# Ledger of designs, part 19: VH-VL binders against Uncharacterized protein YLR179C

Target 1, 201 residues: Uncharacterized protein YLR179C, of Saccharomyces cerevisiae (q06252)
Amino acid sequence: MSSAIVAKLNKEDIIKDTVKDLAFEILGELSVSYVDSDDIKLGNPMPMEATQAAPTIKFTPFDKSQLSAEDKLALLMTDPDAPSRTEHKWSEVCHYIITDIPVEYGPGGDIAISGKGVVRNNYIGPGPPKNSGYHRYVFFLCKQPKGADSSTFTKVENIISWGYGTPGAGAYDYIKENNLQLVGANYYMVENTTVDFNYDM
Key: E = the ipSAE of ESMFold2; O = the ipSAE of OpenDDE; V2 = 0.75 times the mean of E and O plus 0.25 times the DockQ between their complexes.

## First folded at step 9 (VH-VL; framework fv_temelimab)

Design f6 (from e6 with heavy chain S104D, light chain S92R; at its last look DockQ between E and O 0.74; V2 from the best seeds 0.00; counts 0 for: pae E 3.1 > 2)
Fold by ESMFold2, look of step 9:
Structure f6 (fold): chain C 201 residues (1-201), chain A 120 residues (1-120), chain B 106 residues (1-106)
Amino acid sequence: as target 1 above (201 residues)
Amino acid sequence: QVQLVQSGAEVKKPGSSVKVSCKASGYTFTSYYMHWVRQAPGQGLEWIGAINPNSGNTAYNQKFKGRATITADKSTSTAYMELSSLRSEDTAVYYCAKDLWGYDHGFDYWGQGTLVTVSS
Amino acid sequence: QIQLTQSPSSLSASVGDRVTITCSASSSVRYMYWYQQKPGKAPKAWIYYASNLASGVPSRFSGSGSGTDYTLTISSLQPEDFATYYCQQYHRYPLTFGGGTKVEIK
């Protein structure tokens, strides 16, 4: 099941553009759901207006033995396509960071990601420029290093390039700097088709 | 390197009109809304309206609809705001402001402001 | 339209003080934006999305809140923080600003 997820990520250049040379193993399915909208199905298009409130996020491991009760998880959300797939001046844009998510199974056998842990950066819904085509909105779930002091994790105070000051910097740099282990991924695509001067956003 | 450079200060008589320009550089002009905001002396900020420079579509604060006209020239990367039937209470600094990350976000850059004085 | 009420309208504080400015919206907004304006100057982007600092903003500034109630906090006031701070909503047109909070250094 891991290889099918990785194959899809490769097909859409997620690995090339955001994971780069990180070693990783996908340990489960990362579920991302919005109220009254299509399920996130690893790369499906989503209406922009449906993604403005924070989603419900859950993780279902393929094998529970890969995670222990002492592990903590981190969720990252990034847009590598700012302002477009072909222009990266503002890439990557940080959309969400949650750390210290406990490994606790709910009644459905999945781990609740949203609503748990410590929100480091509040959810910012997709807002790609009009006429910039589809942007990829990528979620990464990571395992934190055992015993890590999460207060020392990088503070992302500017969403542009995750505050690193270098176009293209983002989730990769955060994962690498904080010794996170990538264990789950999902993504969807949004293009801005809203009416000019939309009064609902 | 994003810059918004506005036209110079103007002194106008009541009943006349004024047209303020805002020349943009350092980004793709047509990819972001351009907004106009004013500030009367000693007072706060008031949104006038905005334009999508690509489509030419506009939105106006109802207080100014009928008196304000916002336009854009793609070829010169310049937005304009014209206010007609000027009154003394229109004395203010007029700012242009660029939308953040394309459309429907906060403002990231402001012009230097254009003082319009309406006096007899 | 959504009205924003800032409090206080002005304040006077000493260098090193913790300063908190509030912005209350007449109905729920998704995000709040903050601008700093110094006398004789254009406003500058300060805080985006309620809590994200604009480029070059010192880390003594922070933003928080959701729904109708938002705050801007300066943890240790510095002389260069003398300015007026405006909140702004971009949830619905017409876009609206708070009335401003003038911060004066004693």
Scores: ipSAE 0.428, ipTM 0.781, lowest interface PAE 2.1, mean pLDDT 89
Fold by OpenDDE, look of step 11:
Structure f6 (fold): chain C 201 residues (1-201), chain A 120 residues (1-120), chain B 106 residues (1-106)
Amino acid sequence: as target 1 above (201 residues)
Amino acid sequence: QVQLVQSGAEVKKPGSSVKVSCKASGYTFTSYYMHWVRQAPGQGLEWIGAINPNSGNTAYNQKFKGRATITADKSTSTAYMELSSLRSEDTAVYYCAKDLWGYDHGFDYWGQGTLVTVSS
Amino acid sequence: QIQLTQSPSSLSASVGDRVTITCSASSSVRYMYWYQQKPGKAPKAWIYYASNLASGVPSRFSGSGSGTDYTLTISSLQPEDFATYYCQQYHRYPLTFGGGTKVEIK
């Protein structure tokens, strides 16, 4: 299952365009779901309108022994396709950061991600430019270093290139700088096909 | 680099019309809404309307009661704002502003502004 | 339309001061945007999505808030920060701005 997820991420150039050569091991399934929608399944298209509220996110480890109750998790959401797949002057765009998520198993064996921890960057729903094609919106779940003080983590004050000032910068730099371990991932795609000037946004 | 260059200052009589232009460059003109905002002397900012340069669809602040007409020329990457039945209260600096992401996002670039003076 | 009320309308402060500007919406908005404007110049994008600094904006600036209440903060006012700041909502048409907050030298 881990290899299947990684294979899909590679096939879609997610790893190439975001976390690059970082060493990581997928330890479970990262479930992402929006209200009145089915769970995200590694690259399925979603209507932009359906993704504007923060999603419900859960993580189910393949092996519970890989995460202890003392561990803390961090969730990242990024868009490498800004403003498009062929023009990355804004890549990556930061859409969500949560840290200090406790490892607490629910009755179903999953760990609640959303609604837990400290929101460092508020959720920003997908809003790709019109006529820019599909954008990949990628979720990364990371394990924080043991005993780490998340208050010392890099502050992402500018969502463009996560504030690093270099096109293509973002998740890779954040993960590396804060010594995070990538353990889960998911993604979906959005194309801007909305009707012009919807008066209720 | 993104640039929005507007036409020069205008002096108009009450009852006449004015058309301000905004030449865009440095980005895909048809991918982002173009907005028009005005600012009366010593006052705040007021949204007039916007256009999707690709489709030509527009949205307007109803305050202007149809006096404002926003258009765009894709071939020249230029947006226009025409205001008719001018009155003294329309004296203001008029700005074009590019939508950040093209959907419910703020404005990332502004034109230099065009002063429109309406006086007898 | 959604009304945005900024407070205060003006304030006098000294270099090094902490400055806080608030923007209150008549109804809940998803995101708030802030702009800086200096006399005789066009507004400049300053804060996106309530809390994200635009390019070139110093880290002494910050934004926060949700729902109907939003805040722009300058941790330590610098000479170049004296300007008028406007909040703006992009939740519902017509788009609307706050009345502005002029930050003046004491």
Scores: ipSAE 0.212, ipTM 0.739, lowest interface PAE 2.7, mean pLDDT 92
ESMFold2 (binder alone), look of step 9: mean pLDDT 92; pTM 0.946
OpenDDE, look of step 9: ipSAE 0.094; ipTM 0.692
ESMFold2, look of step 11: ipSAE 0.230; ipTM 0.677
ESMFold2 (binder alone), look of step 11: mean pLDDT 92; pTM 0.940

## First folded at step 11 (VH-VL; framework fv_temelimab)

Design g1 (from f6 with heavy chain H105Y; at its last look DockQ between E and O 0.54; V2 from the best seeds 0.00; counts 0 for: pae E 4.2 > 2)
Fold by OpenDDE, look of step 11:
Formats: C-alpha cells, sequence, structure tokens
Structure g1 (fold): chain C 201 residues (1-201), chain A 120 residues (1-120), chain B 106 residues (1-106)
C-alpha cells in the first residue's frame, strides 16, 4: 500500500513539485472526506463547490507500532499548481496547517486528524483561476520531532510560496526546516468550472 | 507585474451617465473576476459589482437598482463600469479591483481610482 | 447583506504601540480580508483569508479570527502604518466592507 501511494504521487509529479528529494516513508492511509462526498481517492476530481469547508481527515497506520502515543503529527495542505500547472509563479499555495495532533486511536483503529491539534493556518478551500485547468491539492501528514516545541516551527504568514518568496517553495521547505517526517499523503484535483458567482460560500 | 490603469476624472451633470474604464495587464485577464468599488469623499468603501471577463456574466449590488452596468472587452483586457441616472450622491472615487484567485478570494490589485463628480 | 462593524472607527497611537482593530460580522463569514488605505491612494491588499499577509506586508502585522469576529493586530506601530484599515467579507454577495478604522498618530 505504501509503494502504491508513492508510485501514484510520483506518476503525477506531486513528489517532484512539492517534497522533492526528501526521504520519507508512507506509514498509513490518509483519509480525506468532504461533506456529502465520498472519500478522496488519490487524485480524483472534485467539484470546487464541494471543497470549500474544511474536510474530515483521519489517518490509519499500516502498523500501529510505527507511532506511539507520545508522538505528535502535523498536517499540511498545499497547491503546487498556482496559478496553473504550467505557470508556478505563486507555487506553492498554502491551504492548511495543523500541528500538535495527538496520536489517539479511535475504535476503528484510525487517528483523528481534523478537529485536533493547533490550527496554524486556517483552511482555505480550492479556488483555482478560471481556465487554468486542474490543480492538485495535496495533503501531507508528518510526524513531528520528539519533544518538539511547535511554537518554534516556521510561521507561514503569506500563503504564496508559503512565505519563502521563491516560486515552487512550500511543503519541502517547511518539512525540512522543522525536521518533520512525512508519513502520509493524499490529494485530489479541482478545476474552476463555468460557475461564475456563488452567492453563498 | 499586474497593473490596472483607469480612465481619467469625470465631471457630470445629474441625470447623465458616466463610463469608467480599467485596462488590465500583467496577468490573464479572463481568469479573474474584475470588481468595481467606490468611495465617496471621506467615506468608506462600497462594492458595486463584478464581472467574469471570460463569460461576461456579472453580479451587482442591488443598491444601485440596475443603474450600474459592468462590461469587459477581452480583446483589449479592459473592464468598464457605467453608472446612469447620476446624482450628487454618486460623487466618489471609483476603483476597479482584481479578484485574487478568480473565485471569491478578495482583491489583490486595485486601479488608481477615477474621481467622478456629479454637480449641477 | 452581511454587515461588518469595525471597532474602533478611529484611534490615536504612538510609534511602538500595540494596535488592535476588530471587525464584527452580522453573520458568520468564512473569508475575511483586510486592506490598508492611505489618503489620496487606492486601497492595498493587506491580509488574505483572515490571517495571511499580502506580499510586502511587514511581519508586525497579523490577522486572526473566525465566524463573526476578526482582528487585525500591529505588534509595534511604525510611522508608515498610520492609515485607514478596512475589513471585507467575501462570504456572500453583495460583498461588503467594514466602516474602516483610522489609525492616527498621537
Amino acid sequence: as target 1 above (201 residues)
Amino acid sequence: QVQLVQSGAEVKKPGSSVKVSCKASGYTFTSYYMHWVRQAPGQGLEWIGAINPNSGNTAYNQKFKGRATITADKSTSTAYMELSSLRSEDTAVYYCAKDLWGYDYGFDYWGQGTLVTVSS
Amino acid sequence: QIQLTQSPSSLSASVGDRVTITCSASSSVRYMYWYQQKPGKAPKAWIYYASNLASGVPSRFSGSGSGTDYTLTISSLQPEDFATYYCQQYHRYPLTFGGGTKVEIK
């Protein structure tokens, strides 16, 4: 399952465009679901309208021994396709950051991600420019360093290039700077359709 | 770099119409909504309406009761705002503003503004 | 329409002061934006999505909030920060702005 996830991410250039050459091991399945929608399945298209509220996220390790109750997790959401797949002057765009997520297993053996921890960057729903094609919206789940003080983590004050000021910068830099260990990933795609003005966001 | 350049100041009589232009450059004109906002002297900001330059579809603040007409010319990357049946209360600086993300994500760039003075 | 009430409408402060501006919405809004405007100039994008600084905005600025209550904070006021700040909601049409908060030098 781990190899399958990584293969998919590589096939669609997500690794190349985000975490690059970082060493990581996928330790489980990162489930992402929006209200009134099925769970995200590694790259399925989603209506933009369906993704504007923060999703429910959970993580199911392949082996529970890989995470201890003392571990803390961080969730990242990024868009490398800003303003488009062919023009990345705003890449990456930061859409969500949560840190200090406790490892607490539910009755089903999954770890609740959403609703836990400290929201560092509020959720921003996908909003790709019109006529810019599909954008990949990628979720990364990371393990925080043991005993880490999240207050010292990089603060993403500008969502464009995660504030690093360099096109293409984002998740790679954040993960590297804060010594995070990538352990899960998922993603979906959104295209700005013909819908013009939505009176209710 | 993104630039929004508006037409010059206007002086109009009550009952007449004014049409302000906003020429956009530095980005794909058809990929982002263009908004119009006005500001009366010494007052706050008021949203007039917006247009999807690609489709031509528009949204308006109902306060203007159909007096405002927003259009766009893709060939020249220019947006227009026409306000009819002008009254003294319409005296204001009118701004065009580019939508940030193209889907309801605020404004990232503004034109320099166009003063419209309505007086007898 | 969603009404935005800023508080205060004006304030006087000194360089180095901590300044807090609030924006209260008549109903819950998902997205709040802030703009800075100086006399005779067009507004400038300042904060996106409640807490994200626009390009070129100093780190002494911060934004926070959710639901109906949002805040813009200047940790240490600088001379160039004296201006009027507006909140704006992009949750429902018509788009609406707060009444503005003028930050003046004491």
Scores: ipSAE 0.150, ipTM 0.704, lowest interface PAE 3.2, mean pLDDT 91
Fold by ESMFold2, look of step 11:
Parts: C-alpha cells; structure tokens; sequence
Structure g1 (fold): chain C 201 residues (1-201), chain A 120 residues (1-120), chain B 106 residues (1-106)
C-alpha cells in the first residue's frame, strides 16, 4: 500500500506542495473517518458539514517492527490551499496538532490516534472561502524523536502559515524544525457550498 | 496585504440618510463576507449586518432592519452600507470588517472607520 | 440573541501584573473571538477560536474557555497593553460583542 499511497499523493501534488524535500517512508495506513461518512479514500471530496467535528483517526502499520512501544506519534492536519489552490497568501492553515500519541495496538491491530496524546492545537474543521474551489485537507502522522521533550515543540499560535510568517510555510517546517519523521498520510477535499447566513435577508 | 479603505466623515441632519463605502484590496473580494459594525462615542461595538459579495445575500441585526441596506459591487471590490431615517443616537464610527473565512468566523481585518455625526 | 457579559468593565493594574478578563455567554458558543482596540483606532483581531493568538500578538496573551465561559489573560501587563478588549461570538446571528473591558495602567 506504501507505493500506491505515495503515487496518489504525488499525482495530486501533496508531495510537492507540503512535503517538499523531506525524506520519508510511509509505514502504514492512516485512517480518517467522520460520523455517517465513508472512510477517507485518499483525496475524495467531502461535504463541509460532515467534517466539522473532530474525526476518528487510526493508524495501521504495514509492519509493526518499524514502531516500538517507546515511540510517540504526532498528528498534523494542514490546508495548503489558502485562500485557494492558486493563491497561497495565507497557506498553510493549521487545523489540528496532537503530540505524544502512544504506540498501543487495539483489538483490530490499529493504533488509536484520535483521543490519545496531547492536543496542542484543537481541531478546526474545514472552512474554505466560498467560491475558492476545493481545498486539500492533509493529515500527516509522524514519529517523534526518541526521548524528545514535546513541551519544546514549536508552539503554533497563529494558524495562518502555522505562525511562521511566510506564505506557504506549514507542516513541512513544523516536521523539520521538531525533527519529526513522517510515516503516514491521508487527505480529502472540501469546497464551501453552504447556504448564506441563518438570519433573514 | 489586505486593506479596507472607507469613505470620509459625514455630517447629517436627522431624518436624512448616509451611505458609507468600503473598498477592499489584497484578497478575493467575493470569497468572504463583509460585515458592518458601529461604535457610538465612548460605547461598545454593535453589529449592523453583513453581505456575501458573490451572491448579494444579506443579513441584518433586527435593530436596523428597515433602515440599513448593505450592498456590494464586485467590479470595484467595494461594499456599501446605507442607513436611513437618521437620529442623533446614530452618531457613531461605522466600520467595515472582513470575515476571516468564507464560513461564519471572526473578523481578521477592519476598515479605518467612518465618523457619521447626526445633529440638528 | 446571545448576550455576552464582560467582566470587569474596567480595571487598573501595574506593569508586570497578571490580568484576567472574563466573557460569559447567555448560551453555549463555539466561535468566541477577542479584539483589542486602542483609542481612536479600529479594533484588531487578537484571539480567535478562544485560544489562538492572531499574528503579531505577544505571547504574554492567552485565551481559554469553552461553552459559556471564556477568559483572556495577560501574564505580565506591559504599557502597550493599555486598550479596550472585546469578546465576540460568531455562533449564531446576530453577531454580538461583549461590552468591553478597558485596561488602564496605574
């Protein structure tokens, strides 16, 4: 599944736009699911309304030997397409950060990501501007450096450009600055088609 | 950079109307709601209403329904707020404010404000 | 409509003091924002989604809260923090603001 995941990410410019020159190996399947929706299937469109509550996130390694019980995982969620796919003035937008996720296998052989670890940035559901087309909402699962003190990880205090102050900065910069190792990825697409205002016109 | 530039100060008589403009630049005008907020001297902030510049759909605070009219001109990236039947209590600074996202979120940029003075 | 009650309406504190401003909503909200306004100037975005600092906001500021009760805290008050701070809900229309908290330096 590793080569198929990387091929899809590359075809949709996820590698170019968010991972850049970061060395990585996908070690498993990152599952993202929302209530009453199918699991995310690597780039499927999602209705904006279905993505507003935090999703269930799980990781199933292809080979458990590449993760140890001492490892900790971090989950990142980013939108590289702010305000649109062709305009990057506010990209990337940080949507979720969880750190210190333990490598603990459930009955199904997967690792629970959501509901574990320490939430550094609360989930913010997709909210692309109206008429900006589809935005990609990208999830990255990373392995933290062994013995790292996660309290020293970069604090993301402005979700625009992850607070780095440079258009286009985001997940890549966070991963590199904090010495994280990218091991899983998934994404979906959302466009804003909601009805205007819930007050009389 | 995002910029909202409003029209100049106005002095009006009771019973007349005023139309304040807000010219936007530095972002896709039609992708974000534009809001209008006022602040009487020494007082707090009061939301008047908003427009989706793409659709022309509007929402108003009930307090101003029937007196406030919010419009937008896509071709000039300019929003307008007109307030009719002016009273002395309408004396305030009027602000336009850009929505943060294309969904109903907070305001990230504000215009410089337009003082409207209503006096006999 | 959702009423926001800010407390205190004004306060006076010394440089270096810890300052806490509260905002209480008449019903639960998910979209609470804070703005800073200096005299004679437009408000500025300060904190969004209860706890996320806007660009350029000093790290001595923090926000917290959920449901009906939200706070803005300044860990060590500085002279440039003299301003009025407003909370604002974006949960339902009409959008409403708290009455403001004027922070004065002793």
Amino acid sequence: as target 1 above (201 residues)
Amino acid sequence: QVQLVQSGAEVKKPGSSVKVSCKASGYTFTSYYMHWVRQAPGQGLEWIGAINPNSGNTAYNQKFKGRATITADKSTSTAYMELSSLRSEDTAVYYCAKDLWGYDYGFDYWGQGTLVTVSS
Amino acid sequence: QIQLTQSPSSLSASVGDRVTITCSASSSVRYMYWYQQKPGKAPKAWIYYASNLASGVPSRFSGSGSGTDYTLTISSLQPEDFATYYCQQYHRYPLTFGGGTKVEIK
Scores: ipSAE 0.083, ipTM 0.611, lowest interface PAE 4.2, mean pLDDT 87
ESMFold2 (binder alone), look of step 11: mean pLDDT 92; pTM 0.941

Design g2 (from f6 with heavy chain H105E, light chain L53R; at its last look DockQ between E and O 0.03; V2 from the best seeds 0.00; counts 0 for: pae E 9.6 > 2, placed apart)
Fold by OpenDDE, look of step 11:
Structure g2 (fold): chain C 201 residues (1-201), chain A 120 residues (1-120), chain B 106 residues (1-106)
Amino acid sequence: as target 1 above (201 residues)
Amino acid sequence: QVQLVQSGAEVKKPGSSVKVSCKASGYTFTSYYMHWVRQAPGQGLEWIGAINPNSGNTAYNQKFKGRATITADKSTSTAYMELSSLRSEDTAVYYCAKDLWGYDEGFDYWGQGTLVTVSS
Amino acid sequence: QIQLTQSPSSLSASVGDRVTITCSASSSVRYMYWYQQKPGKAPKAWIYYASNRASGVPSRFSGSGSGTDYTLTISSLQPEDFATYYCQQYHRYPLTFGGGTKVEIK
């Protein structure tokens, strides 16, 4: 399952465009679901309208021994396709950051991600430019360093390029700077198909 | 870098029309709505309308009751706002503003403004 | 249309003061946007999506809120912060702005 996930991410150039050459091992399945929608399935298209409220997220490790109760997790959401797949001058756009997520297993063996931890960057629903094609909205789950103080983590003050000021910067830099270990990933795609001047959002 | 450069100040008589231009550069003109906002002296900001430069479709504040016409020229990356049947209350600085992301988001760049004075 | 009410309309403060500006919407909106405007100048994008600073905006500025109530806070007012701040909703047409809050030097 881990290899399959990584293969898909590579095929879709997500690793290339985000975490790049970071060493990582997928340790489980990161489930993302929006209200009134099916769970995200590694790259399925989603209506933009369906993704505007923060999703429910959970993580199911392949092996529970890989995460201890003492571990803390961080969730990242990013868009490398800003303003489009062919023009990345604003890439990456930060859409969500949660840190200090406790490892607490539910009855089903999953770890609740959403609703836990400290929200560092509030959720921003996808809003790709019109006529910019599909954007990949990528979730990364990371393991925080043992004993780390997340208050010292990089502060993303500007969502464009995660505040690093360099096109293409974002998740890679955040993960690297804060010594995070990537352990899960998921993504979906959204294109802006709204009619001109949607009266109600 | 993104730039929105507007035409110069205008002095108009009541009943006449004014057309303000906004030349955009530094981004894909057709990918973002262009908005027009005005500000009367010492007053707040008022949204006039917007255009999708790609399709030419527009939205207007009904307050203007059809007096405002917004257009765009893709070949020159220029948006226009024409206001007819001018009255003294139309005296204001008129701004063009670029939509931030393309899905009904805030404005990230503004023109320098064009003062339109309507007086007898 | 969605009415945005800013409070206060004006305030006087000193350098170093904590300043809080509120924007109340007549109905729930998807995020709020803030602009800073100085006399004789065009507004500048200041806060995106309720809580994200625009490029060049100092860290002393913060935005928060959801639904109908939003807040712009300056943790420690600096001389260059004296300006008028506007909130704006892009939830429903027509787009609307708050009445503005003028932050003046005491």
Scores: ipSAE 0.253, ipTM 0.747, lowest interface PAE 2.2, mean pLDDT 93
Fold by ESMFold2, look of step 11:
Structure g2 (fold): chain C 201 residues (1-201), chain A 120 residues (1-120), chain B 106 residues (1-106)
Amino acid sequence: as target 1 above (201 residues)
Amino acid sequence: QVQLVQSGAEVKKPGSSVKVSCKASGYTFTSYYMHWVRQAPGQGLEWIGAINPNSGNTAYNQKFKGRATITADKSTSTAYMELSSLRSEDTAVYYCAKDLWGYDEGFDYWGQGTLVTVSS
Amino acid sequence: QIQLTQSPSSLSASVGDRVTITCSASSSVRYMYWYQQKPGKAPKAWIYYASNRASGVPSRFSGSGSGTDYTLTISSLQPEDFATYYCQQYHRYPLTFGGGTKVEIK
């Protein structure tokens, strides 16, 4: 199953555009669900209005032995396509950061991601510019280094380029800077044909 | 190790209904869409619809909307397809098929098929 | 609705022959999927993502294509390859299949 997820991410340029040269191994399935909507399958389109409240997020490892009870997980959500797939001057946009998620299995054998840990950046629902085409909204689940002090993780104070000040900076830079290990991914696509968002800064 | 085991063949009269079951094993039932496809004798494959077993959400081929009902029972890992108002043209082998995790991924496992014969 | 047209609908070939099957979509699809079906059996996954062989599929099978035009090629036909092959799109609901190509022994 790990090879099928990686193959899809590669074919859709997720690896090229957001993972770049990070070493990684997908250790399980990252599930994302919204109230009153279909579950996220890897890469499906979603109505913008269905994604505005924070989703339920769960992780099901392929092999539980690859995560220990001492591990902590981090969830990242990013849009590499701001303002569009072909123009990246605002990329990447940070949409969600949760750290210190405990490895605790529920009755169904999955790890609850949403509602656990420490929210570092509140969920911001997809808001692509009107008629900019589909944007990819990418979720990454990472394992934190054992014993890491998460209070020292990078503070993301501007969602544009994750506050790094360089167009194109985002999840890759955060993962690398904080020595996180990528272990899960999912994404969906959203377009906006109805709402004129005001992006004036 | 993944198996989809379907219920046995059925003979039905026009105007009645049939409910075919598909019991899944060897994977997490709620993590993957289940599809239903039929094949009339000597003919090709025709998609009926799908269900997300976790949420219960369904999608149908418009040809069957109003006649087909797809359901899932999480507690038994079993999907069902019911087809009502049967006609002779509904004679076919009905298959369940497991989706891969991911959009636009195809089907990786199929049930053995259930022959439904509609005759007067 | 995306219609898939397979060609030929049937063919007769000898062991060792090179066989090419085409599938044409009425509009662009992201990927094409292929299934092998033997008489009295359920279809089997054969090719994913237009060109990726499913587990256990011999290397003599290859898939190619993009957009609307896709092919399945058997480089040297073997006795176990005589079957019907179906293409399928999963780009848009309703999911649709090609009409099938029956590969028979000569």
Scores: ipSAE 0.006, ipTM 0.554, lowest interface PAE 9.6, mean pLDDT 87
ESMFold2 (binder alone), look of step 11: mean pLDDT 92; pTM 0.941

Design g3 (from f6 with heavy chain S31D, light chain L53R; at its last look DockQ between E and O 0.57; V2 from the best seeds 0.00; counts 0 for: pae O 2.5 > 2)
Fold by ESMFold2, look of step 11:
Structure g3 (fold): chain C 201 residues (1-201), chain A 120 residues (1-120), chain B 106 residues (1-106)
Amino acid sequence: as target 1 above (201 residues)
Amino acid sequence: QVQLVQSGAEVKKPGSSVKVSCKASGYTFTDYYMHWVRQAPGQGLEWIGAINPNSGNTAYNQKFKGRATITADKSTSTAYMELSSLRSEDTAVYYCAKDLWGYDHGFDYWGQGTLVTVSS
Amino acid sequence: QIQLTQSPSSLSASVGDRVTITCSASSSVRYMYWYQQKPGKAPKAWIYYASNRASGVPSRFSGSGSGTDYTLTISSLQPEDFATYYCQQYHRYPLTFGGGTKVEIK
């Protein structure tokens, strides 16, 4: 199951454009859901308006033995396509960071990601520029290092290039600096099709 | 580096018009809304309107009731705001401001401002 | 139109003080934006999306809130923080600003 996810991510250049040479193994399915919408399926388009409130996020491991009760998880959301797929001077844009998510299974065998842990960067809904085409909005779930003091994790104080000051910097740099282990991924696509100046609506 | 450079200060008589320019550089002009905001001396900020430079579509604060006209020239990356039938109450600093992402995202850069003084 | 009410309209505080500025919207907005303006200068972007600092904004500034009630906090006031701070909504046209909060250092 993990090989199909990795194959899709490779086919759509997610790995090349975001996590580069990180070694990782996908350990489960990362579910992302918005109100009144079907679950996100790797790479589906979403209407911009439907993605403005924070989604419900859950993780279902393929094998529960791959995570221990002492593990903590981190969720990252990034847009590698800022301002567009062909221009990356503001990439990546940080859209969400949650850390210290406990490994606690609900009745469906999933781990609640949203609503748990510590929100380091509040959710910012997709807002791609008009005429920039589709942007990929990528979610990464990571396992934190055992015993890490998450208060020392990198502070992302500017969403542009995750505050690293180098175009293209983002999730890779954050994962590397904080010794995170990538274990889950999902993404969807949004383009800005809103009517100019939604006046009187 | 993003820069918005506005035209110089103007002194106008009541009943006349003024046209303020805002030349953008350091980003793709046509991909972001451009806004106009004014500030009367000692007062707060008031939104006048905006333009999508790509489409030419505009939006206006109803308060200006057909007196304001916002345009853009793609070839020079320049936005314009014209205010007609000037009154003393129109004395203000006029700013252009770049939209961050074009939809509910705030302004990331402001021009230096253009003082318009309406005096007999 | 969405009316934004800032409080206080002005304040005076000492270096090192914690300062809190509030912005109340007449109806719910998705995010609040904040700008700093020093005398004789254009406003500068300060806080995006209620809580995200713009480039170059010191970490002593933080934003919070949701719905109708938002705050801007300066954890330890510095002399260079003398300015007027404006909140702004971009949820519904016409775009509107709060009346401003002038911060003076005593």
Scores: ipSAE 0.394, ipTM 0.753, lowest interface PAE 1.9, mean pLDDT 89
Fold by OpenDDE, look of step 11:
Structure g3 (fold): chain C 201 residues (1-201), chain A 120 residues (1-120), chain B 106 residues (1-106)
Amino acid sequence: as target 1 above (201 residues)
Amino acid sequence: QVQLVQSGAEVKKPGSSVKVSCKASGYTFTDYYMHWVRQAPGQGLEWIGAINPNSGNTAYNQKFKGRATITADKSTSTAYMELSSLRSEDTAVYYCAKDLWGYDHGFDYWGQGTLVTVSS
Amino acid sequence: QIQLTQSPSSLSASVGDRVTITCSASSSVRYMYWYQQKPGKAPKAWIYYASNRASGVPSRFSGSGSGTDYTLTISSLQPEDFATYYCQQYHRYPLTFGGGTKVEIK
C-alpha cells in the first residue's frame, strides 16, 4: 500500500514538484473527505465548489507501533500548479497548515487530524485560474520532531511560494526547516470550469 | 513588472459620458479579470464592475443600472470603463485593478487613478 | 449585497502603539482582503485571504478572522503606517468594501 501511494505520487509528478528528494516513508493512509462527497482517492477530480469548506481528515497507520502517544503530527496542503501546470511563478501556494496534532486513536483505529492541533494557516479552498487546467491539491502529513515546539516553526505569512520568494518553493522547504518527517499523503485535482462571474463560494 | 496606466483627468458636464482607459503591461492581459473601482472625494471605495479580457464577459454593480460599460482590447492590452448620464455624484477617482489569480481572488495591482469631475 | 462594517472609522495613535481594526460582514464570507491607501495614492494590496501579507508588507501587520468577523492588527505602529485601511469581500457579487479606517497620528 505504501509503495502504491508513492508510485502514484511519482507518476503524477507530485514528488518532483513538491517534496523533491526528501526521504520519506508512507506510514499509513491519509483520508480526506468533503461534505457530501466520497473520500478522496489519490488524484480523483473534484468540483471546485465542493472543496471550499475545510475537509474532514483522518490518518490510519499501517502499524500503530510506528507512532507513539507522545508524537505530534503536522498537516500541510499545497498547490504546485500555480498559476498552472506549465507556469509556476506562484508555486507552491499554501492552502492549509495544522501543527501539534495529537496521536489519538478513534474507535476505528484512525487518528483525527481535522479539528485537532493548532491551525497555523487557515484553510483556503481551491481556486485555480480559469483556463489553467487541472491543479493538484496535495495533502502531506508529517511527524514532528520529539519535544518540538510548534510555535517556533516557520511562519508562512505569504501563501505564494509559502513566503520563500522562489517559484517552486513550499512544502519541501517547510518540511526541511522544521525537521518534519513525511508519513502520509493524498491529493485530488480541480479544474475551474465556472462561467465567468458566476462563481459563488 | 506589472503596471496599470490610466488615462488623464476628465471634466464633464452632467448628462454626458466619460470613458477611462487602463493600459496593462507586465503580465498576460487575457489571463486575469480587470476590475473598476471608484472613490468619491473623502469617501470609501466602490466596486463598479469587471471584465474577463479573454472572453469579453462582464459583471456590474447593479447600482449603476446599465450606465457603466466595461470593455477590453486584447490587441492593446487596454481595459475601458465608460460611464454615461453623468451626475455630480459621479465625481470621483476611478481605478482599474487587476485580479490576483485570474478570478475572484482580490486585487494585487491598481492603476494610478483617473479623476473624473462632473460639474455644470 | 454583503455589507462590511469597519470599526473604528478612524483612530489616533502614536508610533509604537498596537492598533487593531475590525471588519464585520453581514453574512459569512470565504475570502476577505485588506488594502492600504495613503492620501492622493491608489490603494495597495495588503492582506490576502484574511491572513496572508502581500509582497512587501511588513511583518508587524497581521490579519485574522473567519466567517463574519475579521481583524487587521499592527503590532507596533510605524510612521509609514499612517493611512486608511479597507477591507473587501470577494465572496459574492457585487464586490463590496468596508467604509475604511483612518489611522492618524496622535
Scores: ipSAE 0.139, ipTM 0.694, lowest interface PAE 2.5, mean pLDDT 92
ESMFold2 (binder alone), look of step 11: mean pLDDT 92; pTM 0.946

